# VH-VL binders against Argininosuccinate lyase 2 (argH2), part 2

Target 1, 199 residues: Argininosuccinate lyase 2 (argH2), of Mesorhizobium japonicum (q981v0r135to333)
Amino acid sequence: ATELQRHSIPIPETWLATSIRDVENILAHGTLPVVVKPVSGSGSSGVRLCDSAAAAIAGFNSAKSVLQDQVDLPSPDILIQQYVEGKEYSAEIIAYDGKLHCLGILAKHKGPPPCFVEVGHDFPAPLLEPSLQELASFASGAVSALGLEFGPAHVEFVITESGPVIIEVNPRLAGGMIPVMLSHALGTSILDMVIRLYA

## First folded at step 4 (VH-VL; framework fv_benmelstobart)

Design a12 (from B4a with heavy chain L101I)
Fold by ESMFold2-Fast, scan of step 4:
Structure a12 (fold): chain C 199 residues (1-199), chain A 118 residues (1-118), chain B 107 residues (1-107)
Amino acid sequence: as target 1 above (199 residues)
Amino acid sequence: QITLKESGPTLVKPTQTLTLTCTVSGFSLSSYGVHWIRQPPGKALEWLGVIWSGGSTDYNAAFMSRLTITKDNSKNQVVLTMNNMDPVDTATYYCARKGWIRGYFDYWGQGTLVTVSS
Amino acid sequence: DIQMTQSPSSLSASVGDRVTITCKASQDISNYVAWYQQKPGKAPKLLIYDASNLETGVPDRFSGSGYGTDFTFTISSLQPEDIATYFCQQYDNLPYTFGQGTKLEIK
């Protein structure tokens, strides 16, 4: 359903819910735990890890309240996403001259990481040179799959025992036009793409 | 009902090894990571390390050389082992559950005061 | 490591006062900050997460705001039961780090 899924980029199973009945239907066919969150530019605001149906319903109501207070939507869409446990990373990507450049990998489950992709200067090295290149390629692939050819993008992903999985892609705003351009160019609502916008 | 409880010795001599156990109920260690945090008397909280649901660990670099965290999912227990204790390691030790996909803590154990003294 | 600098170290206020505590991160942490209340001899209790989200069961007189490096925690109308030490925490990167705490007392 998303462009990331269409291009074979690993992402957690993700669903849109507009009602409590949607939440119940998703949980009947999904795997707990799940992450419930509003699709917005506010990072982790309203994000909740839910290990039961009751927690997921409470999380849905909380996220819906947050969206209604901030954006005044009549029926806000809430994302429900399979939780993926593992080492968390982020990548800073920039599209320039028709190419994607990975400016750096930040490891969330390690000490403060370098701003650029580096090879094991700290010993024992938590990541080898090939691993850093693979991580950079994976993150850049996600940005490429979304068709972003200009500006910066922030990619969050988790390394599982089975490999990397995209959690979110956050393109930065360039005067408020990026959400309009992305929705138009991709022929889908920006909320359906597990993409966050900085406001 | 979600609970975490710390147990272990409350008095340790310098150079000895500390072993603390965190017993959890109301959730599965296969689904949630458990963190260890300590607080010296009257001071700020210090994050020590974590064991994730899959068994991987991460440690604060300041403690990495003497700290080990293990778990037994079938016993609902997480164990912290810290070598070469010093009086400066006197603190209340907490285990805590990560509440959301990021690392804030929604449930804490009651804490256990460990005094390191000769 | 990301350093969290909390201010003030202590304050004394009257019931009904508006109380404000700040935290400054040594680098951009987006909105990945939590605030905790700790009473003597007790474990910390989560009040605010993701800079501005109120934890379930926490009174709405507590609020948080901020993004990037500068964060604020506010009690809009101080109550006697709010006497405690308050801590901020960043969770943008390991190791997770906490502010030094603000001890709040009622006049």
Scores: ipSAE 0.000, ipTM 0.432, lowest interface PAE 15.9, mean pLDDT 74

Design a13 (from B4a with heavy chain L101F)
Fold by ESMFold2-Fast, scan of step 4:
Structure a13 (fold): chain C 199 residues (1-199), chain A 118 residues (1-118), chain B 107 residues (1-107)
Amino acid sequence: as target 1 above (199 residues)
Amino acid sequence: QITLKESGPTLVKPTQTLTLTCTVSGFSLSSYGVHWIRQPPGKALEWLGVIWSGGSTDYNAAFMSRLTITKDNSKNQVVLTMNNMDPVDTATYYCARKGWFRGYFDYWGQGTLVTVSS
Amino acid sequence: DIQMTQSPSSLSASVGDRVTITCKASQDISNYVAWYQQKPGKAPKLLIYDASNLETGVPDRFSGSGYGTDFTFTISSLQPEDIATYFCQQYDNLPYTFGQGTKLEIK
């Protein structure tokens, strides 16, 4: 059971695969499509949406190759995750003195499958103000459930007809232009804020 | 089936604290926020506050000094606590669920009439 | 706070009549308005959301329109079971606010 599941936070079904045989067994009892991604302590590559068993096996081999090329990574574990249909969002959160502060909710724009290359972000997400607060609360709840009490966190989630579903929680600052966009909107350097947490 | 049901005392004396519980079924409190709304007899509806899915709260400024909303996801319960009750607080109290991305209320509890009298 | 003003506060109509209720917001709320029906002793029931969308299971004689600050709710042919108090609600910003209500009676 994951920590998120223990707190009844919605997450897609997720399986760990270490071999092609694991992938085959997962697919024999799972529903396509699935997302195949490496378990990495750093980086964000090798993610692929797979509509068939052959594509999932190819995705596994690709992700495994990426993982094996990096220094001091954990075992060659690959995540196979149920694909969740819906609009994708992210939340940037700072944990400090046992309190969580949501800096913003962004709408994530991705290119076509199977690679879902990030095309851009809209900040703030084009949602009603009460909905932005609800999503901020949901993302903060996920960070809290994982026991993160200090530092930055980047939460990715998909909104379905039945509500939000967490797809990833990263206990680190978001990459790309997100910190720049937030710094401009808040009138304060996000990078400086994070540095001050560790000072 | 989605249901919400309010429970608690129906009679409160002035200056006492009101505690109401909303028990939900058919959906998860980790996925939906729950709002409290009241209605004095023969008057308009008044929004009191909300506890969002992740546990944060927002209150109507008119009540925030004496209002607290908490929840226990494992028990499917949301609790409203309002201090220093006054006869003017006599009303039917409702808990309600809001739809995602929208602030309209698609499911309401039956309501519980709370009378504040000496 | 956004103020919602309903008109009229009460009206009497006959079965088969077209009934119209209006709501005015103190500021631009786009289309973020809902309409509720409340019968004596009952909780409010959602009829219309996003100004003009009919909630599932609600009869098509009920309709809504409007954008910005001026909103209208209509019952095209009044039925006896429609006797109730009707409320508008804005959800553009917190706190959510409701109109004062319109009491509909049969004459």
Scores: ipSAE 0.000, ipTM 0.486, lowest interface PAE 11.8, mean pLDDT 79

Design a14 (from B4a with heavy chain L101Y)
Fold by ESMFold2-Fast, scan of step 4:
Structure a14 (fold): chain C 199 residues (1-199), chain A 118 residues (1-118), chain B 107 residues (1-107)
Amino acid sequence: as target 1 above (199 residues)
Amino acid sequence: QITLKESGPTLVKPTQTLTLTCTVSGFSLSSYGVHWIRQPPGKALEWLGVIWSGGSTDYNAAFMSRLTITKDNSKNQVVLTMNNMDPVDTATYYCARKGWYRGYFDYWGQGTLVTVSS
Amino acid sequence: DIQMTQSPSSLSASVGDRVTITCKASQDISNYVAWYQQKPGKAPKLLIYDASNLETGVPDRFSGSGYGTDFTFTISSLQPEDIATYFCQQYDNLPYTFGQGTKLEIK
């Protein structure tokens, strides 16, 4: 998030919490509503939209319970992030030999708050070609700002009235059916492509 | 401050080519796409096509075989060319600016009525 | 192509009345709907975008709602200057398509 800020890429305010005391301190300086989510692991597991201090504390405890049951997650920390309202999208990027290739832009369909349960994806995103091209450039810029020269990257962003805002950049392939959908649409295996880049 | 204005012939004979120019002010064509929409008298609006900020075009399939949209960013002008005009093409033609990333139109030209008759 | 069907095609109402116009899409278009007002001899004017967002400078008696295939446009208290034809538009996919229009007249 710091690297994105250094390159003037729009991101929401983000804080790290390890205790209820941290949550209280963050809310003393931050603006509601916030999104509470565990650091690393499943995308939607333990994620909650919180519009009050009580809800944020409850969300923290919920996220902590999720992490307790996932012994292979390296960080016990919980992220608290300013809520950004808008339609959510993702971009699948492959970095190879210093070049960035956007494989596709997907629209995310999530259930209602507070849990944001993922209910589907549209591929390609139902946007006009120039909007898709502009969003691909924005997502690629975020990956470039993080210095990824090789490998896959999954970028999540929200379209606001003032433009796109990066929510998350993951240096790995998207989960679920996204690689399968992209492979079918492109007529090639995304997983095979990634493996060949590292070979 | 932000304006779009259509200009061109108001009377076209059947089988002739129509050429309309949209002159914009208050914004850059390198930053915004411009769409062409028409409205036959007393009927609904029909989307014809667009030229995007980067120069790419998209056309309504119903008109694609006879429609071309071009632009010159330095002149602040977008040009619509439609071949083989027919009396059913009689309509008010509008150019319009799209909203950011979305396909709604926040600013419209005044429109120009084009009558196709012999 | 996505078909947009408006109802009613015309209506007459009195000043102060609540006026409702509906628009139905032939397939799911999420919230990608705009509503326009067109007065005689003039270009359309944007009133509502993203189904429910009010355009800057538009009076708050105008509102929109809906998601998926069914959309509603409402004038909470009709004023004389609201005499116009109203159109819905989808922008989920190309080609962009408009409803056939609803002509609003004062009794």
Scores: ipSAE 0.000, ipTM 0.448, lowest interface PAE 15.1, mean pLDDT 77

Design a15 (from B4a with heavy chain Y104W)
Fold by ESMFold2-Fast, scan of step 4:
Structure a15 (fold): chain C 199 residues (1-199), chain A 118 residues (1-118), chain B 107 residues (1-107)
Amino acid sequence: as target 1 above (199 residues)
Amino acid sequence: QITLKESGPTLVKPTQTLTLTCTVSGFSLSSYGVHWIRQPPGKALEWLGVIWSGGSTDYNAAFMSRLTITKDNSKNQVVLTMNNMDPVDTATYYCARKGWLRGWFDYWGQGTLVTVSS
Amino acid sequence: DIQMTQSPSSLSASVGDRVTITCKASQDISNYVAWYQQKPGKAPKLLIYDASNLETGVPDRFSGSGYGTDFTFTISSLQPEDIATYFCQQYDNLPYTFGQGTKLEIK
C-alpha cells in the first residue's frame, strides 16, 4: 500500500490483476512463487501460494469466483504478490486515541504446496521476550503508518533474512479462535474490550 | 555466551588487500546476519556491508567496488576482504550481529585497529 | 543516503542531571532508529531500538522517543558510569548511517 511505502514499511512487490492476461504479464516480469489473493480478503479465504504459471492462473480463477459471490466486497480485483520466504507471524493490535497496544504475536501454520492455503496459527509464538517485543514494535509501526486511531487491527508479516515484511494489515479482529485464545491468555475479554471501545 | 571476535593484520601497506575474519560463538550464522562497521580514530561509525543469514550480501555503495563479504557457517566465520587500502581506511573494524528483526546491532566484536601506512 | 545529524556534539552535566540528546534524519525514517553507548576503547553497546524500546539489561533511566525525522535520547538521572559517546543510527534504508556522536562529560 502507498501509505506503507511512504513510511518505508517493507512490503512485497504487489500487482493488481483483472484477467488471465494480466496474470501472464505479471509473471513475465516477476518471479515465482507468488501469492494470489482477493483484494480485501480476510483470513485465508481465496489465498493461494503458487509456484507455477498454471497454478497462478488456477488460483486467479478460484479467487475471482469467490469475489463474484461476495456482493459486499468493495473491490473486484485480485492481488498477485511476490512470495517472501520466512517464518510467518500475525499480531493483534488495538488502537485507542492514537495509542497502540499489541495484544499478542502468533506463529502461522502452513498447508502443503504447490498451491498453499493458510490452515491455522500457534499461540503464543515460541520466542524469547526480546524478540516478541521487537515483533510487537514492528507490527505497531505498520498500524501507525496507516493512521488507525481507534479499533482493532490484524497484521500479517514474514521474518526474512533482511528483516520483517508486511503481508497484510486488516482493521478487524482476527478470525477463528484467535480472539478467544488471546482473551484466555490475557485474562480479559478482547471482544468485550472492542465492543466497549466502539460503544 | 554470545561473542564475536575480529582477527587479521593490524598493519596494511597502501594498495594492499585487507582480509579480516570474524569468529562467532553462541549463535548460528544460518540464523543471524553479520555486519561490518568501521570507525576511524575519533570519528563516527561507518557501515560497510552485511552478509545475511541466507548468504546474500549488501554493501555500502562507497565501498562496493573493492569490498567482499563471505562466510562459512560450519566454521562460524565471516570474512571481509577489502582491496586497494589507503591511509584514509585506517580505522577500528567491527563485526556486529544484526538484531532479531532489523538493522540495529545487538552484539559487537571488540574491534581490531587496522593502520594503513607505508 | 540518509543523513543523521546529532545535537549537541558535546555536553557537560552533573551527576543526577537530566541529559537530552537529539538526532535529526534527512528524511522520514518512521521509528527505525537505534541509540548506542560507546566508552573509550570499547565497542558500541545497544541501548534503544525502534526509537523507544529499551534493550534488555539496560537501566530504565535511559529512554528514547520520536517518529519521522526528529528523535530524542534521554538519561533521566545521570550516573558516573554513563560518561561515554552516544550515537544514533537509522536502519530504514541501506546504507545504514550513524550520527556523528555526542560526547558526554561530567562537570
Scores: ipSAE 0.000, ipTM 0.434, lowest interface PAE 15.5, mean pLDDT 75

Design a16 (from B4a with heavy chain K98R)
Fold by ESMFold2-Fast, scan of step 4:
Structure a16 (fold): chain C 199 residues (1-199), chain A 118 residues (1-118), chain B 107 residues (1-107)
Amino acid sequence: as target 1 above (199 residues)
Amino acid sequence: QITLKESGPTLVKPTQTLTLTCTVSGFSLSSYGVHWIRQPPGKALEWLGVIWSGGSTDYNAAFMSRLTITKDNSKNQVVLTMNNMDPVDTATYYCARRGWLRGYFDYWGQGTLVTVSS
Amino acid sequence: DIQMTQSPSSLSASVGDRVTITCKASQDISNYVAWYQQKPGKAPKLLIYDASNLETGVPDRFSGSGYGTDFTFTISSLQPEDIATYFCQQYDNLPYTFGQGTKLEIK
């Protein structure tokens, strides 16, 4: 996240919380609303939009419960992130032979707060080609700034009035049906392509 | 800091061609698309077309047969050309920058009133 | 083309009143709606985008809501400087289309 800041890539204020005391300290200095989410590879499990201190504490406890159910997760910490208003998009990128290739831009569909459950994706995002190129360029810039030179990357971002804001960059293939959907649309196996990169 | 300004003739005779220039400042035409929108006196706004950052264009089908939008990035100028002007084309013509990756307009020129009459 | 139907065409209100304007799209446009304020002789000014997001520098008495086909624009406490014509706009699909406008007058 700090590496993105160093390269002037917009990111929302993000804090790590391990206890209710941490949540209270974060809220004492920050402004509501916030998004409370576990550090995990799961979709939107345990993610909540919170507009009060009580809701944030409840969200922390919920996220903690999700982490307890998934003992093989690499980090038990809970993220508290300033809520960023706007449409959410994702980009699937592959780094190969010193180049970044954007395979597609998807629009995310989420349910109303506070559950923030993902309802679906549109691929390609229902935007005109020049807009898709702008989003692809932005997402590629973020991947480049993080020094990812080989393999897949999944970038999540929100478009605000002031421009795009990175929510998360994952150096891994996207979950769910996204790789299947992209493989069908591109006439090639994304999973096979990723496997070949590591071979 | 960010500005757009329309310029060109304010009076056009029926059947003549209208040419308007939009001069931008504070941003690059290679990074942002510029749209043309008009407003007949007392009526709603009407979207005419756009030239995107990469140079491609899209036009409202109602005007496509007589409308051309071009640009010169080095001069910071976007040019609207509309053929076969008619009195019903009398309107204030605006150029506007779209918001980030969206079709709302965050900055507008002041507008130029074009009157089409004999 | 997507048609945007705005109501009312005009309204009169007193300073301090809550003012509501509505806009209906002929088809589902998600939240791709903007609202503009236009004063006589001036270009439109963006107030709201993505149905409910307040443009930077715009007073928080202005708000928007809605999703799908029905959208609402609200001024929570009308001020004298708010007299203007207000327009909604969809940007779900080309051509972009605007409502016919609502002329707001102070009593």
Scores: ipSAE 0.000, ipTM 0.448, lowest interface PAE 15.0, mean pLDDT 77

Design a23 (from B4a with light chain D92Y N93S)
Fold by ESMFold2-Fast, scan of step 4:
Structure a23 (fold): chain C 199 residues (1-199), chain A 118 residues (1-118), chain B 107 residues (1-107)
Amino acid sequence: as target 1 above (199 residues)
Amino acid sequence: QITLKESGPTLVKPTQTLTLTCTVSGFSLSSYGVHWIRQPPGKALEWLGVIWSGGSTDYNAAFMSRLTITKDNSKNQVVLTMNNMDPVDTATYYCARKGWLRGYFDYWGQGTLVTVSS
Amino acid sequence: DIQMTQSPSSLSASVGDRVTITCKASQDISNYVAWYQQKPGKAPKLLIYDASNLETGVPDRFSGSGYGTDFTFTISSLQPEDIATYFCQQYYSLPYTFGQGTKLEIK
């Protein structure tokens, strides 16, 4: 997102496409592989890693059909994003009254479920590198740059050899097993905490 | 390709200082910490210490009075210095890279055998 | 220091056998355990991390399980190239500590 760039938060080169011609023009200025995804943060629907122009066009058409199946979308834009290689992480953050609370950082490893590491002085605090506080600070900086004051945020990022890069920030908790695993580790329901924030 | 390689003297006399260098390739020392681990012949692995990506260090309390780990990111090198060597310090010395987040070691050097004898 | 007690110290098995090694921590270490394979004259190689996650490129006959203080490492169908010494490691707190090792030999 443009807001992340304005705050000097590292993100992959990202372009907007509304037509196949836009995709072709974007690829003329970038290198493969690229990730094609809808502007909507609807999870993995329509998202593709593309290592050829034909795959990128197919990915654009897939993402476009996902958007057309969803009502009330204001923009037809599809994102074309430079692929970034490195270890993938996600952070689950709750924003409340201008404060950001990190619930956990998960590393994406081969095969689910992902590894989970708790953040905070009351949780297991193994010696780590990069530090949990450093990773949490990076993810929280991205959430802060987007101006989120209330509610959950799911941040996806990649640690490259040259540093961290934000892949996506979603103003919602992660799907699947991640909220279940966090609730178990924290001894509380993540969904209950979200409800309490809005109540 | 990610590699780590230890180098230094293979023979050290009692009371002398050991200096070993770990040269890395395929990754940046500014992004990964490097640990030193040793293994006496036929015995268990023993963690000695670490220099983190940011330059801070941690040492096993058993060795910290005589152990120093430094690095030069521009040269891709990590250096272990251990004072007052004793015959019981005879071991194969490894440098290893920590995986992201936690203290498991995803890549190891081949090791260098250091013998301490008069 | 957290002590990692590994058993057995050695075992002999045949190709195709299921091999199980255990590791006990002296205190709760959650899932912060890794398992390594070490062949004679070579450095250890990471096989399993976070108790149950398989490292990239490692055959799926290797697996790990456990939480808290009791951990298990399994080879579902032993192959000749699996003959080595295996070590567990905790990384819950400093200093990092290893089990004493299990030497696996072929019959």
Scores: ipSAE 0.000, ipTM 0.439, lowest interface PAE 12.4, mean pLDDT 76

Design a24 (from B4a with light chain N93R)
Fold by ESMFold2-Fast, scan of step 4:
Structure a24 (fold): chain C 199 residues (1-199), chain A 118 residues (1-118), chain B 107 residues (1-107)
Amino acid sequence: as target 1 above (199 residues)
Amino acid sequence: QITLKESGPTLVKPTQTLTLTCTVSGFSLSSYGVHWIRQPPGKALEWLGVIWSGGSTDYNAAFMSRLTITKDNSKNQVVLTMNNMDPVDTATYYCARKGWLRGYFDYWGQGTLVTVSS
Amino acid sequence: DIQMTQSPSSLSASVGDRVTITCKASQDISNYVAWYQQKPGKAPKLLIYDASNLETGVPDRFSGSGYGTDFTFTISSLQPEDIATYFCQQYDRLPYTFGQGTKLEIK
């Protein structure tokens, strides 16, 4: 995250908490709502949107519980991140020989609060103005800042009233139905394309 | 068909407050941020501040203590207010639209020359 | 604040000449640079954004390049209507800052 910030890529404020006191100190900055998730967690396991101090503390305890099954005690760290309000998008990018290719941009539908786990996709993302090229350029800039020269990358970002904000960059293909949806839209297999690039 | 137009007084006395209005057309203020930039005669451009699509503001620290930017989306107007004007504040004042995702300026108003003198 | 230094401050060239203007940032700004053209009495006009992307409707004799701290703006074959002052701008971080400008004149 710090690497993205160093390259002036907008990211949400992020903190590490190891205790309830840490959570209380973080919330003193007035950052509600926040997203609480375990470090080294993936997907939606142990991830919660919290709109109050009590909810954030409960989320911290829940994330700790999930992490204790996967990580040694007493070292578990919990990530607390500013919730960014806006329309959520993802970009699927392939890096080959130092060049970045954006395969598509998808709009995401979230579940109702306080559970905002993604429940669907819109493909391609509907935009009236400006062009999808600027969104693709923004997402590619984040991947470039991390130095990825080969491989797939999944970029998640939110369009806020003050502009786009990167939520995360994953150097792997998106899970679930996204590769299937893109393959149908492009008339070709995304997985086959990735294999062709590396082997 | 995207336009921005500055309006307001062209002559201001030292210590007075300047109020300029930027009227936009062809786009929504709820979708684009609007910046204020000035240029003293024969000098470089100087960024003053912005009001983002959601209503939050950012100001150049050099002007923050005397500068306020507000807007009314329903009127298509952005207002710059600057207190305690000085002769060194003599400049052409522009409002400009931010590019979609980044801080370059794709459309500019024609500018209004504000002269500060006694 | 990030300082943008343009070179040269003024330049005289003939129609058909290749014109090059440079801009140096005091710290790494990736590719977050725009170039503007300003004619006397007029507002600036965007020509280039993201260091090398040509704005819609701008003639392809204009080009930009660079990354990090060193940026170049080029007119491949100068036309009479290109006589103007040119400015670079960084938008890596607030406050946004501009170069001091390059005044271009015909010999």
Scores: ipSAE 0.000, ipTM 0.451, lowest interface PAE 15.2, mean pLDDT 76

Design a26 (from B4a with light chain L94W)
Fold by ESMFold2-Fast, scan of step 4:
Structure a26 (fold): chain C 199 residues (1-199), chain A 118 residues (1-118), chain B 107 residues (1-107)
Amino acid sequence: as target 1 above (199 residues)
Amino acid sequence: QITLKESGPTLVKPTQTLTLTCTVSGFSLSSYGVHWIRQPPGKALEWLGVIWSGGSTDYNAAFMSRLTITKDNSKNQVVLTMNNMDPVDTATYYCARKGWLRGYFDYWGQGTLVTVSS
Amino acid sequence: DIQMTQSPSSLSASVGDRVTITCKASQDISNYVAWYQQKPGKAPKLLIYDASNLETGVPDRFSGSGYGTDFTFTISSLQPEDIATYFCQQYDNWPYTFGQGTKLEIK
């Protein structure tokens, strides 16, 4: 997000493409590899890691096919994002009354190219306490920069050799087993907590 | 080029508050935490605390009651405030950075000697 | 707190000698130890991390080993510019703690 950039929080170079011509122009001035995905699609459906122009064009066409399942869209926007190499983590944060609470940090495992698919999670990430605080603080800083005062937030980020990079910040609970795992770890229902937060 | 530089008073009287500033260059405080470490003359290094990239802090329990670390990302500055200075607090004070998910310090400031004397 | 006991407190050796400094942790710290060189009036310089990994730009005469509670730092062939105080540091848990230092002098 632009707001993250205004607070000097790192995000990968990101472009919107509506045609193959856009993809070619992006690649002429960008660096490979790139991640191609639909703006409004699911996290894994239609997502491709592309290490060539041909692969990126194929990924663009595939992503447009995913958008075709969503009838009534005004224009098919496809996201082209610079691939960020590093260890990927996610943080589950609850914002309440101007305070941020990090519920957990998870290390992400991904499927092999050409399709970038989340395969599993480690919860909690097997890190020493100082490292967990470092990760939690960075993720909370991103949520704070967006001005979220109430509700859940899911932050995805990568630790690179040059520092951390935010991949995505979603004002929602994580999918799959993550809310179940966090509810068990906290001894309380994450869904119940979210309902009470918005009450 | 990554650099850190400490600045502030070199002489402090007992019971006064010490304020030191660490100015960083070559990296963003939104991406890296900054630690404060001190060294009394001829003695071992002592870790004091850290301010993380998102603004949260952690302190050595021995100093926590009188230590505050703050920062201003837009000025590239981290500030250490330590209350109720005592002659035993005489030391060279360093600010330092570490790599992500590492516990060792790869970049240090030059250090500033603070003498606490009546 | 995890206590790091470093020995010897001081050491005198000749150019070309093999020098060994030891560090003992009061509890198991895996391989989470670093070694620093500090010359008079200067900040510490990182030499070794994760017990045995050599920092970029550091001469290969410096090495480290150990796991658990017992760690060693070695200079295989002492050079005049190596005169300094050497410190170990644990980073298994807070607060980060350092050894008391070994002052190395050349005969």
Scores: ipSAE 0.456, ipTM 0.798, lowest interface PAE 2.6, mean pLDDT 82

